VHH binders against Glutaminase (glsA). Designs and how they scored, part 3

Target 1, 327 residues: Glutaminase (glsA), of Synechocystis sp. (p73903)
Amino acid sequence: MGIGVNSDPKVVHHQSIPKPNAMAIANYRAITTKQWQTWVEAARLQALNGKLPQYIPQLSLVDPGNFALDIGDQNGIIYEAGDTDLTFSLMSVVKPFLWLYILHHRGWQWAEQKVGDRPSHLPFNSVEQLEQDGGYPRNTMVNSGAICLAGHIPGATIEQRCENFLTWLNHTAQCQLWLDQELLASVHSLPNPRNLAIAHLLAAKGYVEDATLALETYNQLCCLSGCLKDLFKLGLMLQCPQPPLQPDTTARVKATMAKAGLYEMSEAFFRRTGFICKSGVSGLILACLPAPSPTIFACYSPPLNEEGNPVAPLALLEFLAEFTSRN

## First folded at step 9 (VHH)

Design q5 (from q1 with A35S)
Fold by OpenDDE, fold request of step 13:
Structure q5 (fold): chain B 327 residues (1-327), chain A 119 residues (1-119)
Amino acid sequence: as target 1 above (327 residues)
Amino acid sequence: EVQLVESGGGLVQPGGSLRLSCAASGFTFSSYGMSWYRQAPGKGRELVAQIYSGGSTSYADSVKGRFTISRDNAKNTLYLQMNSLRPEDTAVYYCATSTRTGSEWTQYWGQGTLVTVSS
């Protein structure tokens, strides 16, 4: 009579971030300008085979050749390339910071009642996964998790909720992010039945009070926009948290990123490269090396691969990983 | 073997025009995006223009409105039409691409063609 251990799906096994193998601390400051240039060229050549997203009209109209890169640490920028004045929307890159916001204001005990911390094997916008899980979002990096958390930002209106988050984030990270109203209008121009279904399911199961408020708040958060400097600062906030942020809070966010920041590819990518990442459909990747190296990688390049991740930033991270393995 | 061979460079007066060609071989040309780069004397190599596999194009700010990147897939040839040339456009121009075999990407560069803009 084999006691089928009914693994209660609610047991968030905080599996410790697999310690990356003793990743040799790569001295990225020793990399020559010529080598950086070579990598950037190679990455951008690969990106020639990427595509812009079509489901948000404004994102389909951007110059696919847009490129901006910062790599640095707590001491400053190690290497910079491209047009750093370019502006972009965070899109899904906002999700780690939404997670951070919720953890900071509500705590992990509250949060675990609303969202899990398990990797997904289905697409980030899967309704099926949410249904299978009884309406309990798998993690904070999939749409169901993000929509759920967005529904719990305080404020009387959607705009106020977004403003509350934005004000906090800008202050905490020392950023100058803003809500792109044109992009928001573009997001609203086409239906997103999957996100709608997700929001309604969350409401039906009691994870959010109002499906519309949750989803629209999330949409606004996705449309927060800035420049490369802002993205880098967001990375610094994760790597070098300052009071009142607790290091344990940012550590939890980074752990989630390692599991789900690149969707189904996240864990494998982390194990292979050592980078924890969050990607966005606008062409962003924010990546961090866990301790002991406080390296921050911020890159904007719009062309996406078939998985929906920016081609050039991923290529650059692979080059860095290879460099680390050889040195 | 993948080969890229640039041609069409030469001496031209300011305000003049040139058309560069890049003959490609050794890969499925139509499946890959292509780029033009240039390197001026004493300067680093810079991106000039891109044509993506989907047909979209992008240009450096310095050449926008003056240069046009195009391709003829039937001829396996990449082009760069350069109009309203300026002395600062003087450089060796390179065509480049990256091809994929399985999961591996390999970048390829031509030998370059010299463009000199001078009165």
Scores: ipSAE 0.926, ipTM 0.978, lowest interface PAE 0.4, mean pLDDT 94
Fold by ESMFold2, fold request of step 13:
Structure q5 (fold): chain B 327 residues (1-327), chain A 119 residues (1-119)
Amino acid sequence: as target 1 above (327 residues)
Amino acid sequence: EVQLVESGGGLVQPGGSLRLSCAASGFTFSSYGMSWYRQAPGKGRELVAQIYSGGSTSYADSVKGRFTISRDNAKNTLYLQMNSLRPEDTAVYYCATSTRTGSEWTQYWGQGTLVTVSS
């Protein structure tokens, strides 16, 4: 039985030019448990054709059938599936929170001198894009921006820099993230010449002071790990910031995610759906969904598509997008 | 066009074994992962086992160590070897897959085969 049937009324347009406003019609609590179960089945069947990342050995060894899903808001969970005690690394999902850290502590005026806030024309790990831009990273969701910002976390050592960020993030989001030393060793065991070249170009152009410190701090941040509850709380922080976080700071982070959080598909997906997402190569998507009650989608499923996005989480977001467009 | 047909269900005693088969047609079987689900009477459908298109496997905690998923690409057949069966394994077992045409995915389910585990 196919997916796409729901009971919500169809939005009607005289000209049919604008896409329906998802905020005006989204009611995720109206989705029945049976519909969720059908979507999860469909998404996990699609994931049977994904692949684990091969360039980080520890990620290639996880159980590909791992799955965890929470969707909810500040009032609690709307739907939950899978094993929410599974642990995973954040990988690239850390990038929005590194951006948040820098914006919170240094402010926009300082930050814009170090990284841009515009989409990349070339892949997320492109040395060529960084060269074309004179060493100024396009945005914080690509590797050049994240490595640049990691180089500006305060601390006397790489470990202290990572601990400063980790401690802040855990306190601010009420998470229990930790540095996975075995994963970090796995990351070290495989060369990443693109990231090395990025770090050296940043240093040569004066965007970081020390290429090695920037790159290794970035590597450690990518190995910060937690469970689905932690991922959900990170989303809550973006959607429902509490003092001392300013709402305009989280709004800037979400704006960057909308432009760049899903690799090449980011702008088109956001324009079509209103969903603000960040994917990570460990199998994560964290998404901010528009609704009268700001909604968080947090999903873990390791198999990736050819573009590097997790198959099942993305499929679930596509099902939700169709739900909102039909309402 | 795509068809999945399960067979091999039946009545077995607790502790016994049974092998289910799923005959597949209408798509390039070797290109797609396959899964087994089950549904006990009056309950929701639950995942049992998966075989990924790359050949790796995964199992629900409730069946790990007792069930083995496998496939024979030459015969377009998926299997589930079930050992050390328990009464709670009683269910209709379904094989399932999802195939892609362009950017669109379509899921397919078999009709199911009943497994009853009782003394």
Scores: ipSAE 0.826, ipTM 0.945, lowest interface PAE 0.7, mean pLDDT 89
Fold by ESMFold2, look of step 10:
Structure q5 (fold): chain B 327 residues (1-327), chain A 119 residues (1-119)
Amino acid sequence: as target 1 above (327 residues)
Amino acid sequence: EVQLVESGGGLVQPGGSLRLSCAASGFTFSSYGMSWYRQAPGKGRELVAQIYSGGSTSYADSVKGRFTISRDNAKNTLYLQMNSLRPEDTAVYYCATSTRTGSEWTQYWGQGTLVTVSS
């Protein structure tokens, strides 16, 4: 580990947020209502060619035309579209907040012994990547890292671990998430041998104490559910942390999202756009957008592309990136 | 050259029915989902119904149970069956799609067909 001041080329500090390649800071309030409507129409037409995830039955039954969009900052909503009362599970979007929880309560020095902070070169659920790394997960945006950290949430039972996390998150972000028991039953109804293998490898290598408890806690966290306003407030917490959250802690979470929040496209997308994103298979993208007032993009649209990212939210972010490159 | 041509609009009484058609050409019709949108006088364009490339459908709440979207891939034609029509369904109806060439998406809209629901 480096000691001292990063004032000398001989000292390297690797913990900073990656620099974005797009330096422009757009005024998102300058986008007209007509332009937003055109972009939403285009994004939703592209989504007609996406697919619902099939490995979670409750998600495969969702109306593929569900859509909700909020973009705004601490001063309010800039643009809103769709049905913002729709509910959804967070799925993988919970992972940044699990990372935040662990960093806040256990600190970086403890956390780095359990999970890395580097991109994965294989799929998010890869047992092979975890094997290559000796059981040390690449980051918490992939399943191995999230299962590892879920195994370290305090509590005597799976249910108490999940309740401790849920209660903390709701209080800290001022949101009203809940554990969707029907979705949890659906998740449990299908075997996930890759996640089982991940959990067993973590335990065998000493990164979790109990593979079953880690995996089952992770499954419950993925079934935390809410509406678009809850998702927006989670984004606001990352962008505008309030005590006792430290800004350095949320900055670390955002740095991980920039490297790994959109599967394989994460680093290139961040370098091109400056957008810090996390996607989830229920159809979510939560993004932190660069602006003079820190801006949150929260969007729900169930159809996914082949990489597992939601089609319409990603299309909207591409339109916004083009806007910022010219305005 | 992608073309979408709507037909079947007209004047109907409240409670009546119409079937709209959208003839599509210039792309592989069966590979892409399709939508119906409508624009009422003085209002913005709004989504009415969708049919996904995999065949599933979705509807705006205002038309659920009354409208049915369907397609005939052999004839490259999209349909909207509209039953139990109401005056608030009065609008220009557009079919639309988005197709991809490489990594680029392009949106296509028909010219629109007018549906007027009035006594």
Scores: ipSAE 0.822, ipTM 0.945, lowest interface PAE 0.8, mean pLDDT 90
Fold by OpenDDE, look of step 10:
Structure q5 (fold): chain B 327 residues (1-327), chain A 119 residues (1-119)
Amino acid sequence: as target 1 above (327 residues)
Amino acid sequence: EVQLVESGGGLVQPGGSLRLSCAASGFTFSSYGMSWYRQAPGKGRELVAQIYSGGSTSYADSVKGRFTISRDNAKNTLYLQMNSLRPEDTAVYYCATSTRTGSEWTQYWGQGTLVTVSS
């Protein structure tokens, strides 16, 4: 009579971010301009084989050749390339900051009741996984987790909820993000039955009060837009948190990014390169080197690989990782 | 062996037109995107135009509306039609691509072709 150990799906095993091995402090400031240029060229050539997303009309219309890159640390920018004035939407890149917002305002004890911190083996928009888990989202980087958390942003209306989050984020990170209404309209132009199903399941299971409010709030958060400077500052906030933001909160967010920020390839990528990342369908990758250097990598390049990650930014991160390993 | 060979460069007057070609061999040409770069004397190399594997195109702001990148897959040839040429377009023009073998990417460049725009 085998006592089925009811693994309580709510046990968030704090898997300690594997202490990055004494990763040699890569002196990225020692890299020559010529070397940077070579890497950027190589990355952009690889991106020629990427594709724009088709399921959001506005994202399919952007120039695939758009490119912007900032690499820096707490002391400032180390290297910059491309057109830094280009604007883009955060899309899924908003998820770490939503997670940060919730942790900061409600704390971990509350948050663990709503969302887990386990990797997903199914796609980020899987309803099946959520069903299997009894409506409890695996983590905050999948849609179920993000929608769940979005449902708990305070505000009387969807607009107010988005505004509350946006105001907080802009103030905390010193950003100038804004809600792109045209993009939001584009998102609304095509039904997303998976996200709808996710939201309803969350509501049915008591994880959100209102499925529509949760989902629409999430949609608006995804449509927050800015430029490369904003993305870099968001990275800076994660790497160098300032009061009243607690370092433990950013550490948790970064840990989740390491597990799920690049979808199914996240853990392998982290192990190989040392970078924790969050990607978005708009062509963004925000990456951080956890320690000892507070390196921030912010890159915009729209072409995506088959996994849905931006090609050029990934290539650049690989080059940096190789450089670090040699140096 | 992958080879890229540019041709079509030469001397042209301001306002004139020129068509560059890049003959490609040693890889499945139709499966890969291609780019044109240029390097002016005393300046760094800059991206001019891109054609993605899916057929989409992109241009540097400096050449938008004047240059057209295209390809003929049957001939394994990349083209750059350059109209309304300006003295600042004077440069060596390079064809470039990156091909994938397994998990590895390799970058390839042509030898370049000189375009001189002068009165």
Scores: ipSAE 0.918, ipTM 0.974, lowest interface PAE 0.4, mean pLDDT 94

Design q5 (from q1 with A35S)
Fold by OpenDDE, look of step 9:
Structure q5 (fold): chain B 327 residues (1-327), chain A 119 residues (1-119)
Amino acid sequence: as target 1 above (327 residues)
Amino acid sequence: EVQLVESGGGLVQPGGSLRLSCAASGFTFSSYGMSWYRQAPGKGRELVAQIYSGGSTSYADSVKGRFTISRDNAKNTLYLQMNSLRPEDTAVYYCATSTRTGSEWTQYWGQGTLVTVSS
């Protein structure tokens, strides 16, 4: 009686990251300071039309003019601009690293049972999509995926779970991230019925054991904060993984970022620019060029477009992409 | 055609005040944020103040508390009120914006107005 290998349709065939056409090693080091300045000015002027998020009070109070930029590689910073001492929360930018954490500790076979790797056509906080998918999160970059994974971080308490993740991340990336308690309080100050619904649905469907633990852990992870140097190092960890991280693990994370890191615009942006990105509502974009280029782009600029992505960082990435296409 | 024309510059003593104006034309002024930049002799251009499309403002640390950016949409005019002026504020001041046509952004700059702070 041949045990019919039930080809569970949920086997997300890891489609190889489409080789962006522009695999040309962009020589960003050839860019003059004047050119960088011109782009930064242009990007910041565009950002004048962005908005701060309103659903997290503390994020609405930041100076919209805050700006920090690092572009570099494994050899160091190519260009830096703005105030690199500014601190910010990772918010959704934590999601790739949560995904990395889970992959590293649990492995892909386990993870695929909990979360998919398909792009989303609905907003990152969509309950409807999760419902349609039977409670199975579409990917790790949407809230349902992140909340799901957060629910599986080991620890006796929510705080311990966050600490476990934080400690691992800081050690692995050589960062100095910390939990911003004020921001966490701000997150708690307003209800998030969508995330709550997501967490409950995940629990109801058996993807997490405890909805509250999952959601609150996720909230804490989002409130991890640092500076531009930390963000850059996080990029380095993705681009230049060191043992015990496996290159296939970071590759999977980057693949997911390409699909979902900028939410609905991710794939189009990747195809157009070649950058793999993750954005956050705090005004962050972490971007990487796929191999062979080890380029890391870390940018903080709070003003967001209608899609919820930081305006200035996106503009800068477009300028870089254009430069690469011409050179 | 988009035009930005600065005015109001001049010679002022330390501690004095000036009000710069930027007259905008050729675009829907109220729809776009605006910025003031300045360039001192021998130095690079630096951001001074921003007013976002939503009305929020931002200032360089060097001018915070002394300068105020504002706008009058009915007059299509951007302002920079400069108080407690210092010699280091001496520069050509520029107004700037970026406008969008379809998916394309274009930045625009005025010709600048000179502010000299000297005793």
Scores: ipSAE 0.906, ipTM 0.969, lowest interface PAE 0.4, mean pLDDT 94
Fold by OpenDDE, fold request of step 13:
Structure q5 (fold): chain B 327 residues (1-327), chain A 119 residues (1-119)
Amino acid sequence: as target 1 above (327 residues)
Amino acid sequence: EVQLVESGGGLVQPGGSLRLSCAASGFTFSSYGMSWYRQAPGKGRELVAQIYSGGSTSYADSVKGRFTISRDNAKNTLYLQMNSLRPEDTAVYYCATSTRTGSEWTQYWGQGTLVTVSS
């Protein structure tokens, strides 16, 4: 009596990136300087109600009035405002590029064994979600996913792993990112029990070999720093990938950003505005419009809303979305 | 109705001091951050100083160390203490804020007060 093992075919539901409705590609180049200024002022006024993060001391010490904005495309900058010489850390904004790195070097088939691509319903630093999922990270934009992937960057030491990633990223995006050692020290100055728990769980479940190496590598990646030009170039890399990057690789990254780049707000925001975003606690938002528009939005403004997203950049994206809807 | 009314502008010699006031009404003043902007003749409007809802402050580089933004919540008044004034500080100074109703933000501006720094 042969017990037929009904191998339920794991239907890998290729969730097709919802075809962006043919959103009329708004000609952002038609926007007047006065209009841009008005939006920037409005956004910065909203940001007056934002707060700096407190859980990383160095980030709490920045000038909340810091502001830098670039909007552009493959042809160049459409609009620029603020102090573009300001430096900042990527923090969570590094996650898409870590994802890109892994996809580029290891491929999707390998990566899917380590991390999922589903939205999270719990906070980005949730241990509970990871536990519920048996140690399999939900996606690459939450800490568990990022820590997991960081653990697979090649190198004998944490420093070497970070350097390998940094070198690749700088070369590929033509950036001049660097590791902010002061920020790293600040990150180390306070315990992060959630990330620690995440890393240990990943190791225990076999998703990383060394929890410490994974976590510390991730911490260093978060502390990679640059200026607005670098952030814009990172966006350009996502929107206009050049060999040896494959367009499908960047497309996957952008798809993940659409689902999880603003954490729980991501899908709704994308649906409403058309922008694919990644935010960071340092006050960054990198946003892209989906194809065919190659628009890149890079903004630095430290004040965060209650959800932990930068207030001014979000406001600006809303203004752009509104503009697009009207035109 | 939200109203912002600036006062305290005037003519002052270089090196002099002025204190601007912005009287706010029509909203919960203490709940919102405030900003000072200025517009010099023939130039665009620029941010001068900010005071955030949490009390932190920020200044344009051009005024840092010379200007101080403060507020008195009991009086619903924003202040800008301007010291060591320079001719290049000549401008109409505006008080501004943004208030939230539900999910919507509305920005508000005063009519401005003229500051003239001249010998």
Scores: ipSAE 0.927, ipTM 0.979, lowest interface PAE 0.4, mean pLDDT 94
Fold by ESMFold2, look of step 9:
Structure q5 (fold): chain B 327 residues (1-327), chain A 119 residues (1-119)
Amino acid sequence: as target 1 above (327 residues)
Amino acid sequence: EVQLVESGGGLVQPGGSLRLSCAASGFTFSSYGMSWYRQAPGKGRELVAQIYSGGSTSYADSVKGRFTISRDNAKNTLYLQMNSLRPEDTAVYYCATSTRTGSEWTQYWGQGTLVTVSS
């Protein structure tokens, strides 16, 4: 998928191009079952040194050995491992789909007035970066951008706004996501002064109408939950969009993920591998892998590294990157 | 040189108990999590139990409530206490870890210890 600079305001202004020849030689179906098993063992041994997020009590209580993996394309699953019936919250993995929702319903011309499409110089939750930029969020993968966009989901009440987004996402991706009320109650019990400060700054600078509305809608979106099949279908929607969803819209979302989907390592990892990823602190990585048949990697493994990315899913992606460089 | 040496396997009656040990050397034992795997005849290797570097544990459903993983960092030893043993627990049991040098991970496996559960 090659997208260049274009004067048409409905065309994305970024290019998401895989490494030369990576797509032509990538054949994930050539990987044997024994090789997959070896890689999963290695990845899960590395994860023994990861940690659950300590600042989110409900996430710190999950079984760290939970594991589920699907890799496949629109023609079906190539490999599956673990317990695919395990459920989890999307947390920040919801951010690409909030971006997709806004781009699909409001268009780029409206959206660029509310959020940028540039990497952040400071951490994903930085109030300081938002201050330096006059309240204009760097991108939709950081909290300021996501809170801003959440404040623009239509609906008469916060609950209706979340339901409108959820219903659209479930219909469009054929998912069975739901709002986890117990997790939402846990989120409500946890002060988040950085997100509150972000929401107030956005409102003070005119990027959202109501700080409470934006923040609470964002909190509910982060508590949307599902299983591995739902995560895989979300990836399929990005890689194989169906009308009325336009390919240029999903291409723009993927370009943002390449810049900012894995925290600090995002751009370097994309340049090295061509893999377009979004991680979440519940233990998720969703990745779009370049191939002649666009491929989806969906993996759940709770232990995180120091940067906040899940250890085992990242290790598996590293093994796949080595495989594609040789085959 | 990293070395993992399992011991404590043997023949045991159904319903019996056995404790496996894994003596570790050649790395900073307390800094890394450890796992037990097993391989029954004609089957692939399967995860049995994990102890994370932070001390939390995880178990395969087939052994939950019957097996307990633990470690003694002063002795550089990993343990697996196996209670209420069944014939389907018959397997070679391996301890394993992965350690990091710089940015590179290396996995290590012991040679295994045989557990036979038979009447």
Scores: ipSAE 0.820, ipTM 0.945, lowest interface PAE 0.7, mean pLDDT 89
Fold by ESMFold2, fold request of step 13:
Structure q5 (fold): chain B 327 residues (1-327), chain A 119 residues (1-119)
Amino acid sequence: as target 1 above (327 residues)
Amino acid sequence: EVQLVESGGGLVQPGGSLRLSCAASGFTFSSYGMSWYRQAPGKGRELVAQIYSGGSTSYADSVKGRFTISRDNAKNTLYLQMNSLRPEDTAVYYCATSTRTGSEWTQYWGQGTLVTVSS
């Protein structure tokens, strides 16, 4: 509906038509410690006016002051702040990696038969958008696309499907993610009629074989959890893929994130900054920053703005974008 | 003109208590979250406590259970009740906020109040 956190003109800056800056600063390591400290303080002060998600009880119970930031590249961490031992669920941040998994194992030609690669005109969880499109999901960053792809993870049971994905992701990114069983129990206790309707429509239109398996596999993937180090390594995998993961595959995932990774602001933000991002309702932003040394921004801060994006991570990305455009 | 003015600092023995105040003016106080930071000699400034615009609070691990942040919107005043003080709590304490003017955020800091915890 049009009363949600999406489409707020004040939080989306459409004043210019800048192209992504391919001449970004060569070394983020030149940013001084005092500048980083000033930016982090400013971002965390802005976050004092954000809200925790009200519709997800487990997420509403977290400490709103939780904060962790890593920015770095393949040569190591450039700057770190907060408590990097904090754990969190990936929620929607898992979606790029589900897309990566499908592209890696099934290839583009198979994947495009199941899911599109274009922005949605309606909210990320819209049943109406999926109905208008005949059951063909707009992209993998919205719920319909993610539920569709989750329905195609191999496995005899829902648990085996999640384990197959988790094992692959941990091995490929060198992460230590796990399925948060308490969060999963909480998710199981919450009706989600929009996602249920999405799953049934996908099955009715032939995009998934079994609506229940697709939806429950998706629910488990959203409950995969880790710490900031895991999030950074996921970003490193996207920016610096290693065999057998092909660079073309991660490039496709990043292209989808640029179009759809930050809700409705995605394309405008990418055009203005060149930053390729995915947000998650638990308070995460993972971003790929353009630079001669491909750079990863990983940040956890639970308070969200009206669109559902984390306030402090977005503020930090705005500061970085301003810095790189001037230097 | 936004102003934040801290008060209530002083010399206190270990185990003692102090209450800091931050008088705020020049903005709609009740609409914005507030924070306390501190800076010890030779160290960087660190977060101590936060009160969010919705009323929830958060604390650094080092002060959790000993410090309480609160506010009185009728008096436009932020408080920090500091109990069971330790020598490592010695610092200049700052209150801070960020407010919006149009679409832009601006951060504001007080000048600080010194708390010294020693025998």
Scores: ipSAE 0.825, ipTM 0.945, lowest interface PAE 0.7, mean pLDDT 89

